VHH binders against q8ne09r852to980. Designs and how they scored, part 11

Target 1, 129 residues: q8ne09r852to980
Amino acid sequence: KFSDLLNNKLEFEHFRQFLETHSSSMDLMCWTDIEQFRRITYRDRNQRKAKSIYIKNKYLNKKYFFGPNSPASLYQQNQVMHLSGGWGKILHEQLDAPVLVEIQKHVQNRLENVWLPLFLASEQFAARQ

## First folded at step 4 (VHH)

Design v54 (framework vhh_8k46_1)
Fold by ESMFold2-Fast, scan of step 4:
Structure v54 (fold): chain B 129 residues (1-129), chain A 125 residues (1-125)
Amino acid sequence: as target 1 above (129 residues)
Amino acid sequence: AVQLQASGGGFVQPGGSLRLSCAASGFTFSNYAMGWFRQAPGKEREFVSAISGSGGYTYYADSVKGRFTISRDNSKNTVYLQMNSLRAEDTATYYCAAHPWLDYTYLDSSDYDYWGQGTQVTVSS
């Protein structure tokens, strides 16, 4: 269960190391950065703005979310693009929280349905002691 | 100074239509989500509708979904609420409000930074 993994610091670290071994850390990093953003109250405006800009610059580009190895299908990428107001808004404005939440859902889906099953079946998981 | 000026209210018959406008000044409008709230006498202020800063994402209360449409024109610093098929239950003072982000807290009026003057909508025969 992914929520159980997220609430166990040791298991979370084993999962992170597993993803690093497979050169697939970007999904977990993206999920974690959006989760940190979601926990910042809007009253911490400078921190929310800085975090949203960081997330936008690191993940919402052709090297990750809009690239060939995206956690989202082309259809889902287009849905996120529409929610953002188009490519110009993504490039020149901060992103609204609903857009980041939608992105996090796609990232979590691949973590839960692709990477977590592979981790649980792996020798790294069996050897964790 | 931050200003939100709501207008367009008035008297209308059941089944009629009104368009509310909220003109904003004193902040970077496109960076803020805009919401409409309403309050009837003796009742708590309730959420009506909200639109993201980009205009790409909208929310509606179940009571108004399919009848009301929120939109914005960032070049004019204005948010609109098109109200169709008005009912007596829609009678209230309508307020516009600004929030830097929309998320699950967008329904809590205490989370909005800036509030406009209300505009009264009365639906009566």
Scores: ipSAE 0.000, ipTM 0.137, lowest interface PAE 15.8, mean pLDDT 79

Design v55 (framework vhh_8k46_1)
Fold by ESMFold2-Fast, scan of step 4:
Structure v55 (fold): chain B 129 residues (1-129), chain A 125 residues (1-125)
Amino acid sequence: as target 1 above (129 residues)
Amino acid sequence: AVQLQASGGGFVQPGGSLRLSCAASGFTFSNYAMGWFRQAPGKEREFVSAISGSGGYTYYADSVKGRFTISRDNSKNTVYLQMNSLRAEDTATYYCAAHPWLDETYLDSSDYDYWGQGTQVTVSS
């Protein structure tokens, strides 16, 4: 169902608005930023590096991915930390592309299994235009 | 100046072991993925193994999986290839190389920015 929502621009926008009203827009923003990163041609190394640094600075911190309301469990957060080479790499260096893909999987899991079902059952979804 | 110095090659009998080392200088080592490639006389360079900048992700060619182990020590700017259960078909010059981003291009030698001089491995009875 999530793949269906991604292919419907109007419903995607209503989902985004639903998440905003629940102060939970960061999952969709994170997923979208990583998806944009994945679409950058590997030959455009400077653009990919800049986008990965942007994603790292915005999401890989205690306010989101390593915080109490993370889309990842503590076990999964520790796995991402280990795969990233620790806090020094996360804070100051470039992250490997597979780490970003793994983060996107954790984010997508919560979007699909928590937020999407809530959206589909909401009055906001029923009233969408 | 960027340098990659590969070492540890030599002569070994089938079933033997060797550990290759690649010492890097002149760039921020931990920001680069590292790969090992090999080339036998008259053949193209082929992928052997790669490790991400963090060391969290490793990749192996099917022909070496379960026998070779790649590792790195970012504090020493060195990547290693532990080669166990060596076969005659592993005979080649082994090269280490640096990749600016570990992604789907890690199999393509042309996407690696820096290369070492190579170290010869000969497996023969």
Scores: ipSAE 0.000, ipTM 0.281, lowest interface PAE 11.4, mean pLDDT 83

Design v56 (framework vhh_8k46_1)
Fold by ESMFold2-Fast, scan of step 4:
Structure v56 (fold): chain B 129 residues (1-129), chain A 125 residues (1-125)
Amino acid sequence: as target 1 above (129 residues)
Amino acid sequence: AVQLQASGGGFVQPGGSLRLSCAASGFTFSNYAMGWFRQAPGKEREFVSAISGSGGYTYYADSVKGRFTISRDNSKNTVYLQMNSLRAEDTATYYCAAHPWLDEYYLDSSDYDYWGQGTQVTVSS
């Protein structure tokens, strides 16, 4: 279902507004920032590096991805840490593109299995005509 | 100056093993994915294997899966290719190369920033 929202700009906008109303926009912001990174061509290496550092600083910390309200389980957080080369990479170096894709999958999982069902059951969805 | 020095090639009989090394200098090694490519006599250059900057992701050409293992030691700025169960078809000059990002473009040799001079591997009885 989440893939259906991605193909419908109006429905996606209703979902975004629903998340804003519930002060729960961090998952969608993280997903979107990683998606933007994925669309930067490898030839724009400085732009890709800058975007990955931005994503790392904003999301890959104890306030979000490695925090108590993470979209990833503790096991999955440890796998991402291992795949990224550890805290040294996360804190001070650029991350591999596959690591960001893996993070996006965990974020998308919570969007699909927690937030999307709540949106579909909401008054906001019912009134979306 | 950027340098990639491949070594470890030689003559080996079918079924034998060789370990190739590629020593890197002049760039931040851990920020680059590393790949191995080969070119057999009279053939085009082809992808063999690639490893992400962290070492967490590895990719292999179908022809070498289960026989070759790529690894890296970021503390030594070196990438390795362990080649087991070698076949006559593996005879080629092997090149190491550095990629700025390991993503969907890792198969394209033109997407690699830096290249080594190569090391010759000959598998024959």
Scores: ipSAE 0.005, ipTM 0.330, lowest interface PAE 10.1, mean pLDDT 84

Design v57 (framework vhh_8k46_1)
Fold by ESMFold2-Fast, scan of step 4:
Structure v57 (fold): chain B 129 residues (1-129), chain A 125 residues (1-125)
Amino acid sequence: as target 1 above (129 residues)
Amino acid sequence: AVQLQASGGGFVQPGGSLRLSCAASGFTFSNYAMGWFRQAPGKEREFVSAISGSGGYTYYADSVKGRFTISRDNSKNTVYLQMNSLRAEDTATYYCAAHPWLDEYTLDSSDYDYWGQGTQVTVSS
């Protein structure tokens, strides 16, 4: 289960390595960066702003979230764009936490339903002892 | 100076409607999430609703979901709370507040940067 994997440091690391060998680490990196953002308190506004800009620049672009290999469908990509106030706002303004939470849900869906089953069936998982 | 001016409160019978407004000045309104809170006599201040800076996302307390609608007009620097199907339990002073982020922390009144004056809503026959 994905939640079980998140609570086991060794299994999480094996999953991360599996994703790297398949050139598919962006989903786990995106999930982790958003999780870190969610743990920053609002009182640390400079840190929250910097983290949201980092996430926006790294993931909310045509190479990943708005690209052909996105974890989100075209409909879901348009929902995220709408929640953000449009493409111009995504590029030039910080993102509200609800937008990042929605992105994290789409990323987690692919991690749980595509990558985790592949990992559990892999030689990397069998050799993880 | 930062100012948030709430208005639109009054007396209404159960089942009636009111629209509250909160006019903001002194900060970049579209960069702030806006929230509505209420406080009845002898009770703690409680969350009612919040809206993101872009207006694209909203939160509602379970007690008002389906009856209240929050909206904003960034060109007018104003946030609104449309209150329908009002109940005696909705009687309170309503406050608007500004927060730099909209997330789970914006549901706590202690986390907001700026507060408006209250506007009294009384639902009574």
Scores: ipSAE 0.000, ipTM 0.197, lowest interface PAE 12.8, mean pLDDT 80

Design v58 (framework vhh_8k46_1)
Fold by ESMFold2-Fast, scan of step 4:
Structure v58 (fold): chain B 129 residues (1-129), chain A 125 residues (1-125)
Amino acid sequence: as target 1 above (129 residues)
Amino acid sequence: AVQLQASGGGFVQPGGSLRLSCAASGFTFSNYAMGWFRQAPGKEREFVSAISGSGGYTYYADSVKGRFTISRDNSKNTVYLQMNSLRAEDTATYYCAAHPWLDEYTYLDSDYDYWGQGTQVTVSS
């Protein structure tokens, strides 16, 4: 179901709008930005570096991934912190692909198991065309 | 086998300076934020300052801003607290502590994983 949503541009936009209405669009934005990073080839080193820095600055901070409304539990946040080399590395360096993949896993879990079921049961989903 | 060894405390007159050190062993030092807390007689432990694993990000309690500077040397597994313009109200036992650096827990002593034995600072004429 989630894979079907990802392959349908209109359904993806309806889901994004649903999440925006519920002040929960950060999960989908984070997932999408990491997915875009994963699709950049190694040859595009400068683009990969810029994208990883963008993701780090936007999501790996106290307002989202390390905040009270994080998609990851406190234990999982500590695991990501450990894998990242600590808060200083998160703030001042680019992150390695395995760390971003781990973050995407936690974000996808909440999208699939919390937000997608709520979307499918919503009036916004029923009203879509 | 985790150890935090605080040192550098002592007697100093108001307006004086002291430099505290905390030497760490038994964990990957650069993966942990380091904090300084203090406890005056009859009071609970209160936050003083914290520094991120790389040293690029620092926090200070309002009462010490502009007077204290926290720094670290990851090659020596040591965190420092430079204390300038000391006041009688700074008299306390100072503790260093290690934390994996989560925003909502950097000011709460209960959320730090490892603690040192403390070093006494007395500011008196």
Scores: ipSAE 0.000, ipTM 0.111, lowest interface PAE 16.7, mean pLDDT 79

Design v59 (framework vhh_8k46_1)
Fold by ESMFold2-Fast, scan of step 4:
Structure v59 (fold): chain B 129 residues (1-129), chain A 123 residues (1-123)
Amino acid sequence: as target 1 above (129 residues)
Amino acid sequence: AVQLQASGGGFVQPGGSLRLSCAASGFTFSNYAMGWFRQAPGKEREFVSAISGSGGYTYYADSVKGRFTISRDNSKNTVYLQMNSLRAEDTATYYCAAHPWLDYLDSSDYDYWGQGTQVTVSS
């Protein structure tokens, strides 16, 4: 369902606009940045490290992933924090691929089970047809 | 090398039907959205229809909705445009294009374009 949306330029643009209107553009941005990281070959260590640090700085903070409107529950936030080695590592070092994959799962869950159903039921989706 | 070959155009009277095909090679077809565009003499290139990589989502321009149907066969690396109830204003060269879903997140335009196929609707 979600991967279908990503492969459709027009549908993706309508979904992006819908998310922007509902203050959830960060979910799609976060998912996209982590997906780009996952597609970088493991042999390109410098690019993977730079992308990991970018994702950490942009999303793993109190304004998004560890904030009140996080895609993850407090329990799930705590699991990610422990997997990351605690706040010190999150704030001052790069994140490993398994941590980013876990974060992407929580982000994708909200996109698929909250925002996509709301989009499909919206006037914006009806108007696109 | 990426290649897209559009075919199936021709001459038809108003109210007639045509089916266009676009055969793709050089990329993982099922990972790419496919679109049809058209350009009439003296006009800008116009969007016609698009289909997601899996075929689960389709979109149509208002001018063709209810008359045209887009579909794809990922086992054959081919996208189709079934054109029914053709009108004189549908006369144009029709182009197929591919947009990689990963690249889609970094750009606003389709990257791969095929050769056109001419559709002429006249009495």
Scores: ipSAE 0.000, ipTM 0.096, lowest interface PAE 17.7, mean pLDDT 77

Design v6 (framework vhh_8k46_1)
Fold by ESMFold2-Fast, scan of step 4:
Structure v6 (fold): chain B 129 residues (1-129), chain A 126 residues (1-126)
Amino acid sequence: as target 1 above (129 residues)
Amino acid sequence: AVQLQASGGGFVQPGGSLRLSCAASGFTFSDYTMGWFRQAPGKEREFVSAISGSGGYTYYADSVKGRFTISRDNSKNTVYLQMNSLRAEDTATYYCAAHPWLDEYTYLDSSDYDYWGQGTQVTVSS
């Protein structure tokens, strides 16, 4: 359960380390950066703007987001149905908070359904105690 | 040199319609949220409507919802405000403004808009 892992600092660190050993930390980094953005109050406008620019430049590029192993390539059109224009819209939209929340959901889906089961079945998880 | 040129204002009777236009130059128009603000004499500048860079998201002040429609044509670097069912309280100078990034928490704050036009006067009177 991903929410249980998020509420345990030691388990979260073990998961982060597991992802690093598999060269797959980018999804967790993306999730974490968007979570940090969501926690910045709207009155801290300069911080929100700087964080959104950082996220756009780091993750919303062809190497990560639209590359061969990208989050976008792993999801069906219906998973972005509530975003008008789907992924094409995200390419040309400003990095609004609703867009970031939707991206975080897609990244979280991969973490929960691909990486978390692999982590829980790993020897690294078994050996963590 | 950044320029925002608002036009389309005029005199109309209550219940009438006007379409405002704002022509932009000097920046990458499609990267900017465009907003309309208005100011009546002796009052503070208030938010009217905003549209995201791609046109996918629109925001409206409660006082104009259902009566005004914001749209944009990125091929012409122009944002529009269609004003229907105009009321005397809509009388104001209307300004267009550009914001590099907006969300549901910041689109109301005029201080977050980087570029401003000179305005166009709308007068609704019998």
Scores: ipSAE 0.005, ipTM 0.180, lowest interface PAE 11.7, mean pLDDT 75

Design v60 (framework vhh_sonelokimab_d1)
Fold by ESMFold2-Fast, scan of step 4:
Structure v60 (fold): chain B 129 residues (1-129), chain A 126 residues (1-126)
Amino acid sequence: as target 1 above (129 residues)
Amino acid sequence: DVQLVESGGGLVQPGGSLRLSCAASGFTFSNYAVGWFRQAPGKEREFIGAISGSGGYTYYAVSEKGRFTISRDNSKNTLYLQMNSLRPEDTAVYYCAAHPWLDEYTYLDSSDYDYWGQGTLVTVSS
C-alpha cells in the first residue's frame, strides 16, 4: 500500500531510488513538493505562496504535467487547465491553491497504480532484504 | 483603490428566494478567491461559502444544506449568492470578501480575507 510505504523511511528511499533508475523521479518529486506545500503552517501565507509559485513553474509546463509523459490524461490535463483559469493564468498569474491538490491526486494515482506495483515486483525491492 | 460592493438585499417572505451580487473593482478579480459571510445582530460573523479564482472549486458551510449556491462571472468582475427557501434565521447583513490565497485550511478564517464589502441587509420576515 502507498500509505505503508510513506510510513517507512527506508522503504520510501528504496522506492525513490527505483524511480530514479527508471528516469521517473518527476512524479515523486511533484508529489513531495505538493505534500510539503500542504504541510506548511496555514498562517504562513508568504511561504505557501512562494512554494506554490515554485511548484507551478517546475511542474505545470509542457516538459511535465502538460507534456507527453504526464501523469494525467489529455482529458485530465484539460480539466486542470480549466480549474486553473486557462493557460494565461498558468504562464503569467497566480494559481488557486486547490488546483495543486488536484494535480497531486493525478500524480499519486500513477505512483500507486503504475510505479509501486513495478517496484514491488522488481529485483531492487527483493534486494532490499 | 480596491472596492467590493454588495447589492440585492431586501425584505423577503419565508420560503422565498433572493440573489445577491458583489461587484469588484481595483484589483485583478480572477486572481482572488471570493466568498460570502453574514452577521446577524448580536452574533459572530459566519462563513457561508467561497469560490476559487477560476470558479473550479467551491466551499460551503456545513449548515448550508444545499439552499445557497455561490457563483462568479470573471468577465463582469462579479460574485453571486443564490439563496433559496429562506428562513427567518437567515436574517443578517451579508458581506462579500476576497481571499488572495484560498485553500482547505484558510477558507473559514475571516482574517485571511484581504478585502471586504460594506454589506447588504437581508431581512426574512412575514
Scores: ipSAE 0.011, ipTM 0.351, lowest interface PAE 9.0, mean pLDDT 83

Design v61 (framework vhh_7pa5_2)
Fold by ESMFold2-Fast, scan of step 4:
Structure v61 (fold): chain B 129 residues (1-129), chain A 126 residues (1-126)
Amino acid sequence: as target 1 above (129 residues)
Amino acid sequence: QVQLVESGGGMVQPGGSLRLSCAASGFTFSNYAMSWVRRAPGKGPEWVSTISGSGGYTSYADSVKGRFTISRDNAKNTLYLQMNSLKPEDTALYYCAAHPWLDEYTYLDSSDYDYWGQGTQVTVSS
């Protein structure tokens, strides 16, 4: 289960290495960056704003979330665009927590239903000891 | 020959309406996202609204949301901004700008606009 993997540092590292060898690290990196954002207390406004902008610049572009290999369907990309206030707001403003949470759900879905089953069936998982 | 020509500005009373147009030529208009950006005297540029190349996505600055509507006619190579319920604070030079967003994968800010028009003056005063 994905939650079990998240609670085991060694298994998480093996999964990260598996994704890295398959050139598919972006989902886990995106999930982790949003998780870090979610753990910043609401009172640390400057830190939350900086992390939100970092996540936006790194992932909310056509090379990843709005690109052909996105974890979200075109419909889901449109929903995120709507929640964000549109493309201009994505380019010029920070992203609110509900938008980041929605993005993380789509990323987690692919991690759980595509990458984790492949990892568990892999020779890398069997050899992990 | 790439050109953007804004028109439709003028003087209007508070609560009035204006429709701005931006006529584009010299490039494939439908391949570019388009924005309206304004500059009030003594202030930096303020992004107003953006529309995707297909017209499927639109976004607005909070200061104009519910009052302004961006639209485009790709057959006529024209961008529009319908401005309703105008306020004195809307007084500015309004520019249209083209973004290579359909061809870009990285974040772009307003300084990365490919094309800027000459601007059209909007003055809201009683």
Scores: ipSAE 0.000, ipTM 0.157, lowest interface PAE 14.6, mean pLDDT 79

Design v62 (framework vhh_8k46_1)
Fold by ESMFold2-Fast, scan of step 4:
Structure v62 (fold): chain B 129 residues (1-129), chain A 126 residues (1-126)
Amino acid sequence: as target 1 above (129 residues)
Amino acid sequence: AVQLQASGGGFVQPGGSLRLSCAASGFTFSDYAMGWFRQAPGKEREFVSAISSSGGWTYYADSVKGRFTISRDNSKNTVYLQMNSLRAEDTATYYCAAHPWLEEYTYLDSSDYDYWGQGTQVTVSS
């Protein structure tokens, strides 16, 4: 179901708007930024490095991934912290691509199991054209 | 200059153990994933194991899974390969290599690794 939504431009836009009205756009933006990172060829090192730094600065902080409204449980946050090499690496160094993929899985889990069901049951979904 | 110095090889009998070390210099070790490859006489270089820059993610070739363990110490700029239950078919020159961006689909291809060491010989024979 989620893959069907990703492959339909109009449905994806309706879902994005639904999340904006609920002040919950960060999950979809995080998922999308990591997906864009994954599509950059590893041979384009400067672009990958820039994108990973952007993702780290925007999402891997106490305002989102390590904050009270994180898509990951406290246990999962601690596992990501360990996989990242600790807080010092998150603050001062770039992150491994597998760590970003792991973060994307936690974000996708909340999108699929919380936000997508709410969207499908919403008035916004029913009224879509 | 970039250098990867592999060591710890030698002669060992089947069922024995060896620990290989790869000391890195000339680049920011903690930014790179590290891998081990091996090449036996008359064969192409093959993937053995890889570890992410943080050490939290590892990959193993099916032939070594459960017998070999890769680890790293970023404070010492060193990656290790602990080889247990060695077999005659493990005989090869072992090379360490640095990968800039380790991903599920890139760890197998030697051409995706930026820096290579000179290798250390492992011979498993009775």
Scores: ipSAE 0.000, ipTM 0.263, lowest interface PAE 11.9, mean pLDDT 83

Design v63 (framework vhh_8k46_1)
Fold by ESMFold2-Fast, scan of step 4:
Formats: sequence, C-alpha cells, structure tokens
Structure v63 (fold): chain B 129 residues (1-129), chain A 126 residues (1-126)
Amino acid sequence: as target 1 above (129 residues)
Amino acid sequence: AVQLQASGGGFVQPGGSLRLSCAASGFTFDDYAMGWFRQAPGKEREFVSAISNSGGYTYYADSVKGRFTISRDNSKNTVYLQMNSLRAEDTATYYCAAHPWFDEYYYLDSSDYDYWGQGTQVTVSS
C-alpha cells in the first residue's frame, strides 16, 4: 500500500532508488515537492510562495506535466490548465494550492498503479529480504 | 496597514438579491485565498463561501449552494459575494477574510484566516 511505503523511510528510499535506476524519478520528485509545500506551515508565506514557484517552474511545463510522459491524460492536463486559469496564469502568476493538490493526485495515481506494483515485483525489492 | 473594506449590505425582502464586495489593500492579494463568514445574533460564526487565490476553485456551505456565487477580481484586489434568492435565515453580519494558503481541509476553520474585514449587515425581512 502506498501509505505504508510513505511511513517507512527505508522502504521509501528503496523505491526512490528503484525509480532512479529506471529513469522514472520525476513522479516521486513531483509528489514529494508538493507534499513538502503542503507541510510548510500556512503562516510561513514567503517559504510557501517560493516553493510553489519552484514546483511550477520544475513540473508544470511541456517537459513533464504537459508533455508526452505526463502522469495525467490529455483530458486531465486540459482540466488542470482550465482550473489554473489558462497558460498565462501558469507562466506568470501564482497557482492555487488546490491546483497543486490536484496535480499531486494525478502523480500519486501513477505511482500507486504503475510504479509501486513494478517495484514490489522487482529483484530490488526482493533483495531487501 | 492591512485593510479589508466590506460593503454592499442592507435591507432586502425574501427572494431579493444583494452583492457584497470586499476591497483589499496593504498585502499581496493574489497570494491569498478569500472567504466569507457570517454571524447571526446569538449564534456562532459560520462559513459561507471561499475562493482560491486565482479563482480556480470555489467552495460553498450547503445552506447557500445554488443561491450564492463567490468571485474575485485580482486586478482590482476585490472579492465578491453575489447573493440570490435570499431567505430570512440569511440575516447576519457578513465578514470577509484572507487565508494565506489553503487546501480543502483548511478553508472551513476561521482561526486559519490571517486578516478580517469589518462586518457588513444583511437583513432579509418582509
């Protein structure tokens, strides 16, 4: 279960290394960066703003979220674009926290349904025990 | 000097409409989600509606869904509450408030809002 993985630092690190060896680290990096954003106290406004800008620049572009290897379907990409207020807001303005949460859901879906099953069936997972 | 200037309250008959406005100054409006809360005499303050910092997400209390519409204009640093089909039960002092960064979990808790406007009274009576 993904929530079990998140609560075990050693298993999380093995999963991260598995993804790195398969050149598929972007989903976990994106999930983790958004999770860190969500855990910054809502009273630390400058840190939350800086983190949201970092996430926007790193992931909300045609090389990842709006690219061919996106965790979101084309339909879901268009919905995120619409909820963001369009491309101009993505490029020039802050994104809403709920938009980042929506992106994290799409990323988590692929981690849970594609990458986690592959990890659990891998020799890398078996080598742990 | 942070200011949230609420306006638009007044007297209206049941079935009528009012539009409340909340003009913000002294902080970066685009960085804040905005909410409306209300308090009737002898009752606790309750959540009415909230809108995310860009306007992409809106939330409503069940009692106002389909009747009230929240919107914002970031170019004017203003949030609006359009109130249609008003009922006697909507009579209250309405407050606007600024939330630093919320997801769906936090927007209901008034203690998580950083800045509050002065109240504007809405009275729905025949």
Scores: ipSAE 0.006, ipTM 0.329, lowest interface PAE 9.8, mean pLDDT 83

Design v7 (framework vhh_8k46_1)
Fold by ESMFold2-Fast, scan of step 4:
Structure v7 (fold): chain B 129 residues (1-129), chain A 126 residues (1-126)
Amino acid sequence: as target 1 above (129 residues)
Amino acid sequence: AVQLQASGGGFVQPGGSLRLSCAASGFTFSDYYMGWFRQAPGKEREFVSAISGSGGYTYYADSVKGRFTISRDNSKNTVYLQMNSLRAEDTATYYCAAHPWLDEYTYLDSSDYDYWGQGTQVTVSS
């Protein structure tokens, strides 16, 4: 289960290495950055704002979330676009927490249903200690 | 200085409609969730509706869902509450409030809102 892997430091590291082999490190990085954002209390406004801008700049672009190798389908990319208020707001404004949570769901879905099963069946998983 | 100015209240008959406005100044409006709360005589202040900074997420109390619509115009630093099918139990002083971040739980808690406006009175009576 994905939550079990997240609670085991050694297994998490083996999964991270597996994802690097498959050019899918961005999924885990995106998930982790949003998870860190979610752990910042909503009362620490400056820290949350800075983290959301960092996440927006790193992931909400055509090289990742709105690109051909996105964890989200075109339909899901459009849903996130609408939740954000359109491309102009994504480019120029802070993203709301519900938008980041929605993005994390799409990333987690690919991690859980595509990459984790492949990892568990891999030679890398079998060779782990 | 931060200011929130609520307006649009008044007297209306049951089944009527009113639109409340809340004009904001002194902070970056689009960074803030905006909420409406109300307080009737002899009752506790209760949540009515909230809208995210982008307008992408809206929240409603069960008692107003389907009758009230919250919206905002970030170019005018204003949030609106369109109230349709008004009932006697909607009679209250309505307050607008600003919160920097809402999550699934905090939008209901008035103590989590940073800035508050003066109320506008809504009276629904025959």
Scores: ipSAE 0.000, ipTM 0.158, lowest interface PAE 14.9, mean pLDDT 81

Design v8 (framework vhh_8k46_1)
Fold by ESMFold2-Fast, scan of step 4:
Structure v8 (fold): chain B 129 residues (1-129), chain A 126 residues (1-126)
Amino acid sequence: as target 1 above (129 residues)
Amino acid sequence: AVQLQASGGGFVQPGGSLRLSCAASGFTFSNYWMGWFRQAPGKEREFVSAISGSGGYTYYADSVKGRFTISRDNSKNTVYLQMNSLRAEDTATYYCAAHPWLDEYTYLDSSDYDYWGQGTQVTVSS
């Protein structure tokens, strides 16, 4: 479903605009930033470190991933913290690592099961012609 | 100079399998999305599959989903397309292409790719 939306540039753009108008673009931004991190080879250690710090500062905080509007349950938030070593650390040898993959899965789950159904039922989707 | 060399094409019967390879040189391979596109005579170039630099994400055209598998070996600067359950409609010249990893969701259109290979012909016929 979500991969099909990514394969349709026009529908993806309509979905992005829908999320912007509902002040819910953080999920898509988070998914995209983690995707970009995953595209950096493990041998580019400085670039991967900089990107992981950026992601931690922007998303792994009490205003988003550990906040009331988190894409993950409290149980899943604790699981992610455990995967990061309990201290919010993402180790170099684990940078394509369970913790970022799990975060992206939780974000994608909300995009697929909450935001996409809302988009399809919206007046914005109906008026997209 | 940047080079992408596609190989592995050939003649196969319907239901057969082929594995295409694309060997890359002249750029930092692991930092680029790699895609496969195909073009049949008299048709526009169409998207087949794409893989992110790390290999963490793969995307497929609906027509090939479940039959084709894209993969890459960054130590060998090579991307692969495993094609199973081939159909006559898969007959085309297959091209590999590279896209900068900084771009978002532009892997669907051929015009978004910076570097292209010469192509390898796949013919599915009885």
Scores: ipSAE 0.000, ipTM 0.101, lowest interface PAE 17.3, mean pLDDT 77

